VH-VL binders against q86l99r1233to1411. Designs and how they scored, part 21

Target 1, 179 residues: q86l99r1233to1411
Amino acid sequence: SNKESLPFRRDVIEKVINHLRENSLDTEGIFRLSGNMESVRGIVKSFAHGEPNLSFEVHNISNALKHYLRSLDPPLIPYEFFLMLLDARKNEDAETIRNIFWKIPSDNRVVLTLLVDLMVKISENSNVNKMNSKNLSIVFGPTILKPRTPTLDRMALMTETQLQCGIIQTFIEDFHYIF
Key: E = the ipSAE of ESMFold2; O = the ipSAE of ESMFold2 at other seeds; V2 = 0.75 times the mean of E and O plus 0.25 times the DockQ between their complexes.

## First folded at step 4 (VH-VL)

Design s36 (framework fv_adalimumab_6cr1)
Fold by ESMFold2-Fast, scan of step 4:
Structure s36 (fold): chain C 179 residues (1-179), chain A 122 residues (1-122), chain B 107 residues (1-107)
Amino acid sequence: as target 1 above (179 residues)
Amino acid sequence: EVQLVESGGGLVQPGRSLRLSCAASGFTFEDYAMHWVRQAPGKGLEWVSAISWNSGSIDYADSVEGRFTISRDNAKNSLYLQMNSLRAEDTAVYYCAKDMGSDYYGSGFDYWGQGTLVTVSS
Amino acid sequence: DIQMTQSPSSLSASVGDRVTITCRASQSISSYLAWYQQKPGKAPKLLIYAASSLQSGVPSRFSGSGSGTDFTLTISSLQPEDVATYYCQQYNSYPWTFGQGTKVEIK
């Protein structure tokens, strides 16, 4: 069935990420533990209207950001960069990944930078929050980087998913080199 | 209500293979990490394998690494365990278990299936 | 791997008794510990997570405490339906490991 897509709102995403950076770094299972589904739906709806409601418990806000990012079409990292990023990751070529990053359109690149910076800060507190770079890459890899034409082969899908996660893990671990 | 139902267990000779299935209902299967946990007759619990929501992360206990393969089919709400090169030491009830956390595994197990018995004997 | 050791391995008590089971981790696991109840012939059931949080639907006579390396499960007033083996499990570090179990019987 049809998935609902929401408009890309840089201003909304920036406000939500800034809120999470201030309030979630020590939260156990951030992005992994579930929020209240009705609260999450209400928060996502507020994003669509341009006025994010951030008065909720942090798990509700983090899950709302996650669902909002998953609803974007095109995704945060535009489709044209999908295959070239996967190829660069397969070859463990951080320099090529960096070069591709700087070709991403400016609004997408700024949002990606803020999101990855948040992931870096969360991973730095993984002893408390239990979310290291690998954990975060599993959440955000297929969320922000996906193909225009999904593969129908399950083995190929698993391989692509591992590379998608690998790209986000590279962004987190090599943040100061790439960003 | 949340329900996990395992199938595929039985008597098998050493060196052969079995495939276990777990049918999930009552929750959004695609949003959660899943585990296999086993229990040898009269013994305690042993974690076997885990898989993240989108199969992006998979881990195994050292005792089964290279012989067992965990997989999932989110469209069918199903979890699988392909068991190859079975040994007498693999004899156990195998439980399908849901992680409390979404997406990635790393928590306790809030729901368990009833288990399926695998007996490896000649 | 983190080793989990339970004490006692088994106990027999009377209905209405206060029962305590301890679990020790070989290294600090903060509060990342769950307790499970397994009745004869049944799958395990989650009782407590995060060392002290009672799972929804579990009777209030069950409680958990502790942090770091030492943890306790308490049944404040043992009932006949509490006959089971109880397991602790750490989820602080991969691989996840369980205690050997404590069998609780009625005298």
Scores: ipSAE 0.187, ipTM 0.722, lowest interface PAE 4.9, mean pLDDT 89

Design s4 (framework fv_adalimumab_6cr1; at its last look DockQ between E and O 0.83; V2 from the best seeds 0.00; counts 0 for: pae E 5.4 > 2)
Fold by ESMFold2 at other seeds, look of step 6:
Structure s4 (fold): chain C 179 residues (1-179), chain A 122 residues (1-122), chain B 107 residues (1-107)
Amino acid sequence: as target 1 above (179 residues)
Amino acid sequence: EVQLVESGGGLVQPGRSLRLSCAASGFTFEDYAMHWVRQAPGKGLEWVSAISWNSGSIDYADSVEGRFTISRDNAKNSLYLQMNSLRAEDTAVYYCAKDMGEYYYGSGFDYWGQGTLVTVSS
Amino acid sequence: DIQMTQSPSSLSASVGDRVTITCRASQSISSYLAWYQQKPGKAPKLLIYAASSLQSGVPSRFSGSGSGTDFTLTISSLQPEDVATYYCQQYNSYPWTFGQGTKVEIK
């Protein structure tokens, strides 16, 4: 497929997250329901140009953030941390996960902290919005954490994708310990 | 060009099992949630089951829960439905459907397969 | 479960006529509604999503409107190739549910 690589723009991501924090906590299915595909593409384009257009229905904004983060290369959590985090999750070692988080570059850590804090706030209101930590991890695992070289082995791929999402779930559930 | 091709339908007696397959091509299969939808002869559409991109979230219609199991193999671009303890009321054309939304189900179905007929009769 | 009720169950119209199909949800589904067209012996095809957004490749004579509980699909000028059964579907909440269908024929 023709995937576009987009630049990392900390200031844009912070503005979008803050908008969602103010407008999405009571929204059923936030980050799960799709928006209007043409609107989402236009919003992502505005993010890449540094001029985020947030004058859209909230599902269009949340989907645009998801697609923008997915399009980053390197991803929000740089490639070199992928295997270390998976191994720490496999061993259920939250202390090691915390230590790895603090080695991530500063700009990425700030954005990741804001993003995971948003997910914590959404999950704390999951009786209203229907998005708990597991639901959010399914969306954000592949969005912000991925291998440099994807495996083609069926069983390895299944294991990696489960651990990948598990790391995000750990971030949400152990937020105050890790961050 | 998105294509979804179902197989595995047939005539079976009540209480028996069938396994349906859906072969996907023309899109990044592992990025999308998938569904099964069925249509009894001469009747309307009924949603059966959904599965997220990584199988981490799965839902079933009440009428099939406990009897049917949805699964996927992202390395083979394939979706499956294991149908156990089949009943006459399960007789339908079964469609594989792609969710518009990435990773998690909860949007419209932008592409459908041609369907495979399952007939359950004594 | 959110029940979806379509009206009418069938209709006949002449080529060029304006056709309107309604869909009513048992509770608010905001704008999370899709419309599908199904021709005999074929799989359904997505026409409209998000209540009013036209799917790529669908002729502009098709349009959707509504929010909350009341929705419409309109064919502004019926064509011979529009003979089909039309279904609405909500995707606001589990389980995903369909209307019973509306069969459209040419007089």
Scores: ipSAE 0.247, ipTM 0.720, lowest interface PAE 4.8, mean pLDDT 89
Fold by ESMFold2-Fast, scan of step 4:
Structure s4 (fold): chain C 179 residues (1-179), chain A 122 residues (1-122), chain B 107 residues (1-107)
Amino acid sequence: as target 1 above (179 residues)
Amino acid sequence: EVQLVESGGGLVQPGRSLRLSCAASGFTFEDYAMHWVRQAPGKGLEWVSAISWNSGSIDYADSVEGRFTISRDNAKNSLYLQMNSLRAEDTAVYYCAKDMGEYYYGSGFDYWGQGTLVTVSS
Amino acid sequence: DIQMTQSPSSLSASVGDRVTITCRASQSISSYLAWYQQKPGKAPKLLIYAASSLQSGVPSRFSGSGSGTDFTLTISSLQPEDVATYYCQQYNSYPWTFGQGTKVEIK
C-alpha cells in the first residue's frame, strides 16, 4: 500500500519480461526466492522513471517485477473484472474466463499475455527451476488480481485467494485456449 | 518492404464456401498476429477475425462466428480464411492486415493487403 | 462494444486549408486509437497510432491528438493527394471497432 502508485509503463514491463525470458527459465525458485531489498527498491524506482535497470542478478529483477506489478493501482487486471473472473473460476467456466480476458484493455492484456507466456515457459522447465503452475499461481494470483475494497472476513479472504490463484493456474494450463 | 497479397475471392451463391489466402513477405511472419478486415461496397470497415502468432488465440466477429475459420501456416508465410455458409451480407472486399504489436493481437494495423472481392449473390 | 462516432461525415475544403476530423468513443479508450486513410479504390493506410504517433513515411502535415473519449486528426495544409475517407479505430478493448468514416473532398 504505497501512498503513491507507480505509473503503468507497458514498454518497461515488456523489456523486463523479455530479459527474464532470456535469463531465468532454468533459475531455481525464480519469483519465489527473495532478492536483495535495496537492489529491488532501486530497480523498481528505475521502472517508474521509464528506464529499467537490468544489470542486477536475476532474482532481484524478478522480485522487482513482482513488486512493481503489486504496486499498480488499478492492478494489471482492472478492478471491474475481479468478481466476474472469480465467479467464472468458481463455476469452472473457461469460456467465460476467455471472454473476460479479451475485454481487458489492450496494454493490460498484452502485458498479461507476455507475463503468462513467461509463466508457461518457466512451468515447462519445472524439473530444473522447481516452479510449476501451482507455485507460480501462488506468487501472481494476489499480485495481479485484487478487489477495490478488500474483505475483512477471514473465510471470505481465504476463498478469494484460492480463486485468485485458480485463475492464474487456469491461465497457465489453458494458455493456448484463453490467450 | 512489407507486402500482403490476398487471393481466392470471387462470385459465389448463398450457402456455399470460399477460401481466402494471404501471402506475406518482408517481415518475420511468425512473430506477428494477423487479421481479416472487410468492407462492404460503399460502406465502412468491419473487423472479421484475428489469429495470434502461434495460432493459440483466435477470435471472430459475432456476425461470422461458427461460419468462418481463420488459420495460418507460418512455414509458408500464409494466412487463410475459410468462409462457409456464405450470406448476401458477407459481400465485401476482404483485407489481410498485420497487427502492429508482436505476437498477440491488440494493436492497430500497420500494413494491409490490396484486398480481394467476395460477392455473394443468387 | 465500444462505439466510435466520427464528425463530420464528409467535408469539402480547398488546397492549403487546415482540416480537422473528430472521433468520439462511447467509453474511455485511453490513447489506444489509430487513424487510417483510404483513397478511392485502395486499401486503408495507417497514418497515426497511439492517438498522436505519426507512422513512418506519413507526411508531417498529418497530426493526431486527444485521449480518453475525444480525438482529433488534423491536416495542417490539405493537398490534392489527401482526397480520401479517414477512419478512426479503437484497439483498447475487444472487439476492435471503427468509426463510420469521414470523406474529405477538394472543392
Scores: ipSAE 0.006, ipTM 0.485, lowest interface PAE 14.2, mean pLDDT 87
Fold by ESMFold2, look of step 6:
Structure s4 (fold): chain C 179 residues (1-179), chain A 122 residues (1-122), chain B 107 residues (1-107)
Amino acid sequence: as target 1 above (179 residues)
Amino acid sequence: EVQLVESGGGLVQPGRSLRLSCAASGFTFEDYAMHWVRQAPGKGLEWVSAISWNSGSIDYADSVEGRFTISRDNAKNSLYLQMNSLRAEDTAVYYCAKDMGEYYYGSGFDYWGQGTLVTVSS
Amino acid sequence: DIQMTQSPSSLSASVGDRVTITCRASQSISSYLAWYQQKPGKAPKLLIYAASSLQSGVPSRFSGSGSGTDFTLTISSLQPEDVATYYCQQYNSYPWTFGQGTKVEIK
């Protein structure tokens, strides 16, 4: 929220996800461990300019993707879907979550599918990389799913952030049903 | 200006409990994992515990697991350490430390508080 | 646990000298290593992260190098204000561990 917003570039995100799919599945702590922050900032700038520089150690690339996605406004999952998804998650209603996913604009759906597929592949190798669906949901919940205006109510905010991560966990665990 | 201020230290008898607090300001507290690190008087540094941004992941050093509980309240920008069944070897300055990576713990500690002394002695 | 061994445990050098401190990990930690400076009665201060990246506000006379198991902190020209104990720390694998420290003094 304190970072300057960046343009949505589907082509860039697709290239980065494909690179990570081919290079990160055996990497311990992928999306959890930090890299060199100077490098990460430079890589994020290359994403924003449409010419991603992927000649870096894989943790720098994964961190750059995370920072880039967090900087999107609107987020990858547009604001109007936030409350619907939270309500469906609260009711443990994967069918409704699937129906909402298919209402998301097509460019966003393509990127979200690629991103969640990457998370599925990472979680399937969690005995090596130590990143299961819960771990990944903690990282990606706040990264791609946000309210327009966060609630000021303390109890509601705590519930909201738990459901936010739970939606991403559902995407990963029920991928083949939802996507 | 990033600021971390620990409180709640003091002199306690073995077997008793203390709760430490850390008040954070100058950054978006809820975006970062947090840690407790301790230093016995005249000794080196020992990592104690970590907590992710939403409390969804928590880890402890073996020496404190089962006795210490880390927690956070993002609405109050506060980190806590509940220390039960205290032992003489828990005597240390306890530091609150910010992880430099967002959300999950797994990076270096870019900001530290000034510490609060816990002394466990009869 | 990954054990971090610093060398030397202490050193004494003159103002202007080049100072090196080494840190060895018991197994590979890639580049997931930080260096901290701690002055007496103060909290540690981050100098270097990711083995070689200089933290903002740290003088350029400090540098870090290495990967895998062998790492070095270098002070290119020791200054009076650099009197401190220096610690390395790995953040590759839990539990995170620190070296035992290197005390640096002026002759």
Scores: ipSAE 0.168, ipTM 0.693, lowest interface PAE 5.4, mean pLDDT 89
ESMFold2 (binder alone), look of step 6: mean pLDDT 93; pTM 0.941

Design s5 (framework fv_adalimumab_6cr1)
Fold by ESMFold2-Fast, scan of step 4:
Structure s5 (fold): chain C 179 residues (1-179), chain A 122 residues (1-122), chain B 107 residues (1-107)
Amino acid sequence: as target 1 above (179 residues)
Amino acid sequence: EVQLVESGGGLVQPGRSLRLSCAASGFTFEDYAMHWVRQAPGKGLEWVSAISWNSGSIDYADSVEGRFTISRDNAKNSLYLQMNSLRAEDTAVYYCAKDMGEWYYGSGFDYWGQGTLVTVSS
Amino acid sequence: DIQMTQSPSSLSASVGDRVTITCRASQSISSYLAWYQQKPGKAPKLLIYAASSLQSGVPSRFSGSGSGTDFTLTISSLQPEDVATYYCQQYNSYPWTFGQGTKVEIK
């Protein structure tokens, strides 16, 4: 994929997450159901300008956030933490996951905290919005946590993807312990 | 040009299995969610299953849940549908379709294959 | 599940006529509606997405309108190549659902 890489803007992401916290908790399929791609592209471009356009309906805004986070290079969770997080998840070692979280650079860590807090609130309302911690982990696992060099082995990629999702699920379910 | 080519359809007896394949070209297959949509002879369109870009999200219509399995191989630009415990009501032309949305499904379908006919009959 | 109902089920019109097809959702789907054209023996083709956005390569005589529960597909001047069945589809809420189709024929 030759997608455009956008600058990391903490303040923009905070504004978008705060908007979604206020407006999306009852929205069925939030982050899972796609928005209008034209609208999403326009919103993502507004992020690059530092003034997020939040006048669109919540599915467009949530997809714009997802696409923006996916475009970050390095990703929200920097490359250096990828293998150590996957190893800790494989060993079901929440303490090591917590220790790694606190080594993440401060701006990335603050954004990750706000994002996971939003995911916790969405999952707590899953009876209405149909998005539990498992569903959210599938959306955000490969979006915010990825290897510097992708594997070419299909079976290894599927295993890595499940562990990436497992890390985000651990962040949501053990939020008060880790964050 | 975007192309989706289905194969694997045919005549099969009730209770048996069949595997459909869809070969994709002309776009970055790994970046898009994919769907299977079917159409019974002379009837309308029915969504069957969806899979996200990395196989992390998968969903099925209630009518096929537990019997059908969707999968993809991004290295081969291919989408699959494993159909088990086939019933007469599964008789349809099966289309693979590309979601307009990148990575995750939930949008309209901007490109469709030509379809492959599956006939479940004794 | 969101039920999609199209009207009419079929119509016959003359070349050059303005043709209108309606689609009603059982609950609000905002603007997350697509229209497809399926010619006899062929796969469906996307015409309109987001209720009113014309897909690239689709003739300008096709247009879509509506939001919430009531939607319309219009062909401003029917051509012989427009003989087809037209389907609406909502993509606001899982599972995705289609209307029953509207068959358009030339008199």
Scores: ipSAE 0.000, ipTM 0.503, lowest interface PAE 12.2, mean pLDDT 87

Design s6 (framework fv_adalimumab_6cr1)
Fold by ESMFold2-Fast, scan of step 4:
Structure s6 (fold): chain C 179 residues (1-179), chain A 122 residues (1-122), chain B 107 residues (1-107)
Amino acid sequence: as target 1 above (179 residues)
Amino acid sequence: EVQLVESGGGLVQPGRSLRLSCAASGFTFEDYAMHWVRQAPGKGLEWVSAISWNSGSIDYADSVEGRFTISRDNAKNSLYLQMNSLRAEDTAVYYCAKDMGEFYYGSGFDYWGQGTLVTVSS
Amino acid sequence: DIQMTQSPSSLSASVGDRVTITCRASQSISSYLAWYQQKPGKAPKLLIYAASSLQSGVPSRFSGSGSGTDFTLTISSLQPEDVATYYCQQYNSYPWTFGQGTKVEIK
C-alpha cells in the first residue's frame, strides 16, 4: 500500500511486459494472485534503477509490474482522458475510444499497447490461466485509468468503476480495431 | 491504528438467516480486498469469502456457496456477510480480515477483527 | 484444494528454547505462505508472509523459511508471551487453506 510515485520508464516497462509475454501465459491467476512481497519490493526498486530484475518467479514479476503501474502519477492513461473515455464507453462508441487512444502521448500509448497486447494473449489462454478479459479489466481498470479527484458519491463511483473496467475490456476485445 | 469491529452474531435456529457487519477504520478501506474467515469452537481457521475493493470480484468457499452473500459499502467503510439457510456446522466465530494486497484478494491477511460468535442450535 | 499439514500438532518447551513448527503443502505453493499466531480468546495475528518476510512489529525471534511444499516457522528463544496456537496458510491457489494449527505451551 505504498503510493509513492516512481519515474515512468518506458524501456523498463517494455522489458517486463516482454518477459511476462514469454513466461506467464499458462500461469493460473496471473496478475490476480499475490507474489512474495519482499521479492516484489526488490523488483519494483530495480525498475526505478532502470535495470529490471527478471530472475524471479512470474507471480513476483507480474505483481511488481502491477504495483509499479499503480504508483504512477499521473497514471498510465493521463488524467485528461478519463472523462472522455468514460463518456465514449457509456455511449458504446468504439470509434471515439479509438480516436481518444491516438491522442494519448506516444510513450504512454506504446506502453499501453504492449500491456493490452499482453492482456489479449493472457485472455486467449484463459482456459488454462483462468484470467479472461473481464478479470483482467478489473485488475487494470483502476490501475491505469483514474480521475484526478475521486468522487464522494458512492453510486457515481460504482458507475465510474464499471466504465473504467469497461474501457479496459473494450481495449482487449477490440484490440485490432483500436490499437 | 487499524481496527476491524464485527457485529451481528448471536444464537439462531437451523434454516434461519443472520447478517454480520464489520466496521473498518484506520486505513483506506476502499483500496483493499476484504475477507471473512471463521473458526468453529476448538477448531482451526476456515476461509469463507472474499470481495475485491469495488465488489467486482467475489468468491466463496464451497461449504457456503449459494447460501452466503458477501458485500461491502465503501462509503460507510463496512463489510457484510448475509448468511442464509444456516446449518449447525456454520457455528463459529466469524472474523473480518483485510487482505495485504491492494484492490484484489490473493495475499495474506494483515489485520483481523476480534470476531463475532454465531451459534446455530440444533 | 491444497491441503496444509502442520507438525507437531502440539509441543511443550521451556523459556529460552528454540522451537520449530513445520508446514507441508500437498502441492507446490512457491513462497505464498503466511504464518499466524492466535492467543486464547483472541483473533489471529500475522507474523510472517511470503514464507520468510517478518511482519512489521513482530519480534525478531520469529523467522520463516522454505519454498515449494516444505515450510518452517522458528522461534529462536521461546518467551512466555509466545504461548499460542500457530497456523500456516497458503495463498497460492483458491480456495485459501490453513493448516490445522500447532499449539505451543511452556513446561
Scores: ipSAE 0.006, ipTM 0.516, lowest interface PAE 10.5, mean pLDDT 87

Design s7 (framework fv_adalimumab_6cr1)
Fold by ESMFold2-Fast, scan of step 4:
Structure s7 (fold): chain C 179 residues (1-179), chain A 122 residues (1-122), chain B 107 residues (1-107)
Amino acid sequence: as target 1 above (179 residues)
Amino acid sequence: EVQLVESGGGLVQPGRSLRLSCAASGFTFEDYAMHWVRQAPGKGLEWVSAISWNSGSIDYADSVEGRFTISRDNAKNSLYLQMNSLRAEDTAVYYCAKDMGESYYGSGFDYWGQGTLVTVSS
Amino acid sequence: DIQMTQSPSSLSASVGDRVTITCRASQSISSYLAWYQQKPGKAPKLLIYAASSLQSGVPSRFSGSGSGTDFTLTISSLQPEDVATYYCQQYNSYPWTFGQGTKVEIK
């Protein structure tokens, strides 16, 4: 696949997250159910150009945000924080996770805060939308937190994936402590 | 438009090996977890194995652990099941199934292939 | 492993009848349960996930309920095309396990 990294657009991401906060909290399977792939691609192009097109059905917008975040290089949580966050999660050290969070560059940190706040609100409404903190962590773990160089060792990759999801679950469940 | 097409099934003698393939199209294969599920003739469904989007997580049913190996090639939109040391009890239709959940497995199976029959007999 | 037990194993009902199928888990699975429909000679089709969430494209006469250990699939008004075997599946704990199936036929 011939892909170039997409530019990080804080203003665009904030607009998209705010739209989802207002329109998606009652939506069943939000972020899990696929949108129309052609529509999603068009929406992502609008994000990259700085003018988000939010006139689409909510599943298309949520999947466009997910795709956009996944395509960022460097990722939303910069590469330098990857190993230290996984290590802190492995040691169940919430204080270290909090300390690392506050070292993330301000634009990334603000976007991460808005994204996790949205995830918290979605999970609080999981009786309606069926998306709890575990479901959301599986969606966003590898999307926003990933290594600079992927491991080729299967067992190490399995361990890393579990910890990536665990970090996002910690962000959601301990939101008021960390953020 | 979404299609999962299994191949590689057939008649095989006990103790031998088979490799099943599943060709996926109509969705972004690299974004989803995949499964193998089997069904013995006239019997119910049995989950066999799961693999996450990036191969970072893999699980097997106890009945096949150590004998079967699940793998995927995201560049080729393909899922595989290497079946070693086959037993008569492995006789079943093998289905390739897509997890509804993106990235990691942990949801229902929203799309299934037609299945490929594996018969283990002398 | 978590054992899934369905009841009844088979049933016959008339078109328009309300059909209820139950599924019991040997230990709590929260709401991590799916229901599948399998017609003769065909692959299974997802009907319900997360115990009560209707899959897109599935007729509204199908509904799911329950949490913990006891779950129900209901067909509010049975149609001829609903003749099939129905399976529940837990995806709370590995290994994932299915019920034995409930065969639904028309009288």
Scores: ipSAE 0.000, ipTM 0.529, lowest interface PAE 11.0, mean pLDDT 87

Design s8 (framework fv_adalimumab_6cr1)
Fold by ESMFold2-Fast, scan of step 4:
Structure s8 (fold): chain C 179 residues (1-179), chain A 122 residues (1-122), chain B 107 residues (1-107)
Amino acid sequence: as target 1 above (179 residues)
Amino acid sequence: EVQLVESGGGLVQPGRSLRLSCAASGFTFEDYAMHWVRQAPGKGLEWVSAISWNSGSIDYADSVEGRFTISRDNAKNSLYLQMNSLRAEDTAVYYCAKDMGEVYYGSGFDYWGQGTLVTVSS
Amino acid sequence: DIQMTQSPSSLSASVGDRVTITCRASQSISSYLAWYQQKPGKAPKLLIYAASSLQSGVPSRFSGSGSGTDFTLTISSLQPEDVATYYCQQYNSYPWTFGQGTKVEIK
């Protein structure tokens, strides 16, 4: 099976994130619970054409966004930032994480800012939606931040995954410092 | 369309090992977390193990931790369960199951295989 | 571990009857609950997820409700093909746990 990347469409991602910000903050399990597979595929296809189909229920739209972001190659956070972000997180160095964030290309940075802002708002409403910063970090860590060459070592992969999640958790929790 | 086919079950003596396989088709296997769930004869369902889409997160039920190893090969659309130090109480039909969630395994199981019987007896 | 208890363990009803099965969690699981149908010799099939969301392709006579610790699966008009064992499952906390099952038969 061969999975091909979709084009990076900042305008599409912004529309989808804006829709979710307006419609998903009170939705239990947002980004955790699945939508209908056929509906998700159809929505993702509409993203490639520049006009997202947002007429579906919210879990279909949120899963389409996850799928679209995961399909990006290079990923939302470009490959060259992967190891330096993991190293900064390992050292609990928020200043370095902030400096690296501001080196990300402008279109990617704007999309990342909107995505993390959405995650902040979801986490602030976690008493209702049950999705705190840790839960969101598990969803988005490996989705938007990944190595160019995957490791085959099981222990290293587990460590990388924890750090990837840690970076996203740092983005959410220190949003007003970093962004 | 979506199909999960288990294999590798059989009769095995206590203390020995067995390896189960699950062949997936009809969905993008590499995008979804996978699970093993078992059912002892005449009993209910018991969750055994989970593996995330990229193998970065793995969890086990306490009853099998240290004895069973879950793994996946995304290039082959296959899920595996290596079962070591088998006990009589491991006798069950073993199902592979697809998580509804893509990246985060923490949802229900939307598709199940037909199951493969493992009998641990002397 | 979170314990899931179903009631009743078995029931017999007539075609067209309204059937209710309850599931109770030993601690709060919010709405992280699924319902499965298992026919003899077959794999379980997902009916309901997130306590009340109907899985695609499942007949509308099936519905779920509840939150926290008390949940209900309802079959509004029992059909012959609904003869099966039904299981609830929490996916709030690891390890994920299932109820003991409710066997539904036609009298």
Scores: ipSAE 0.012, ipTM 0.596, lowest interface PAE 8.0, mean pLDDT 88

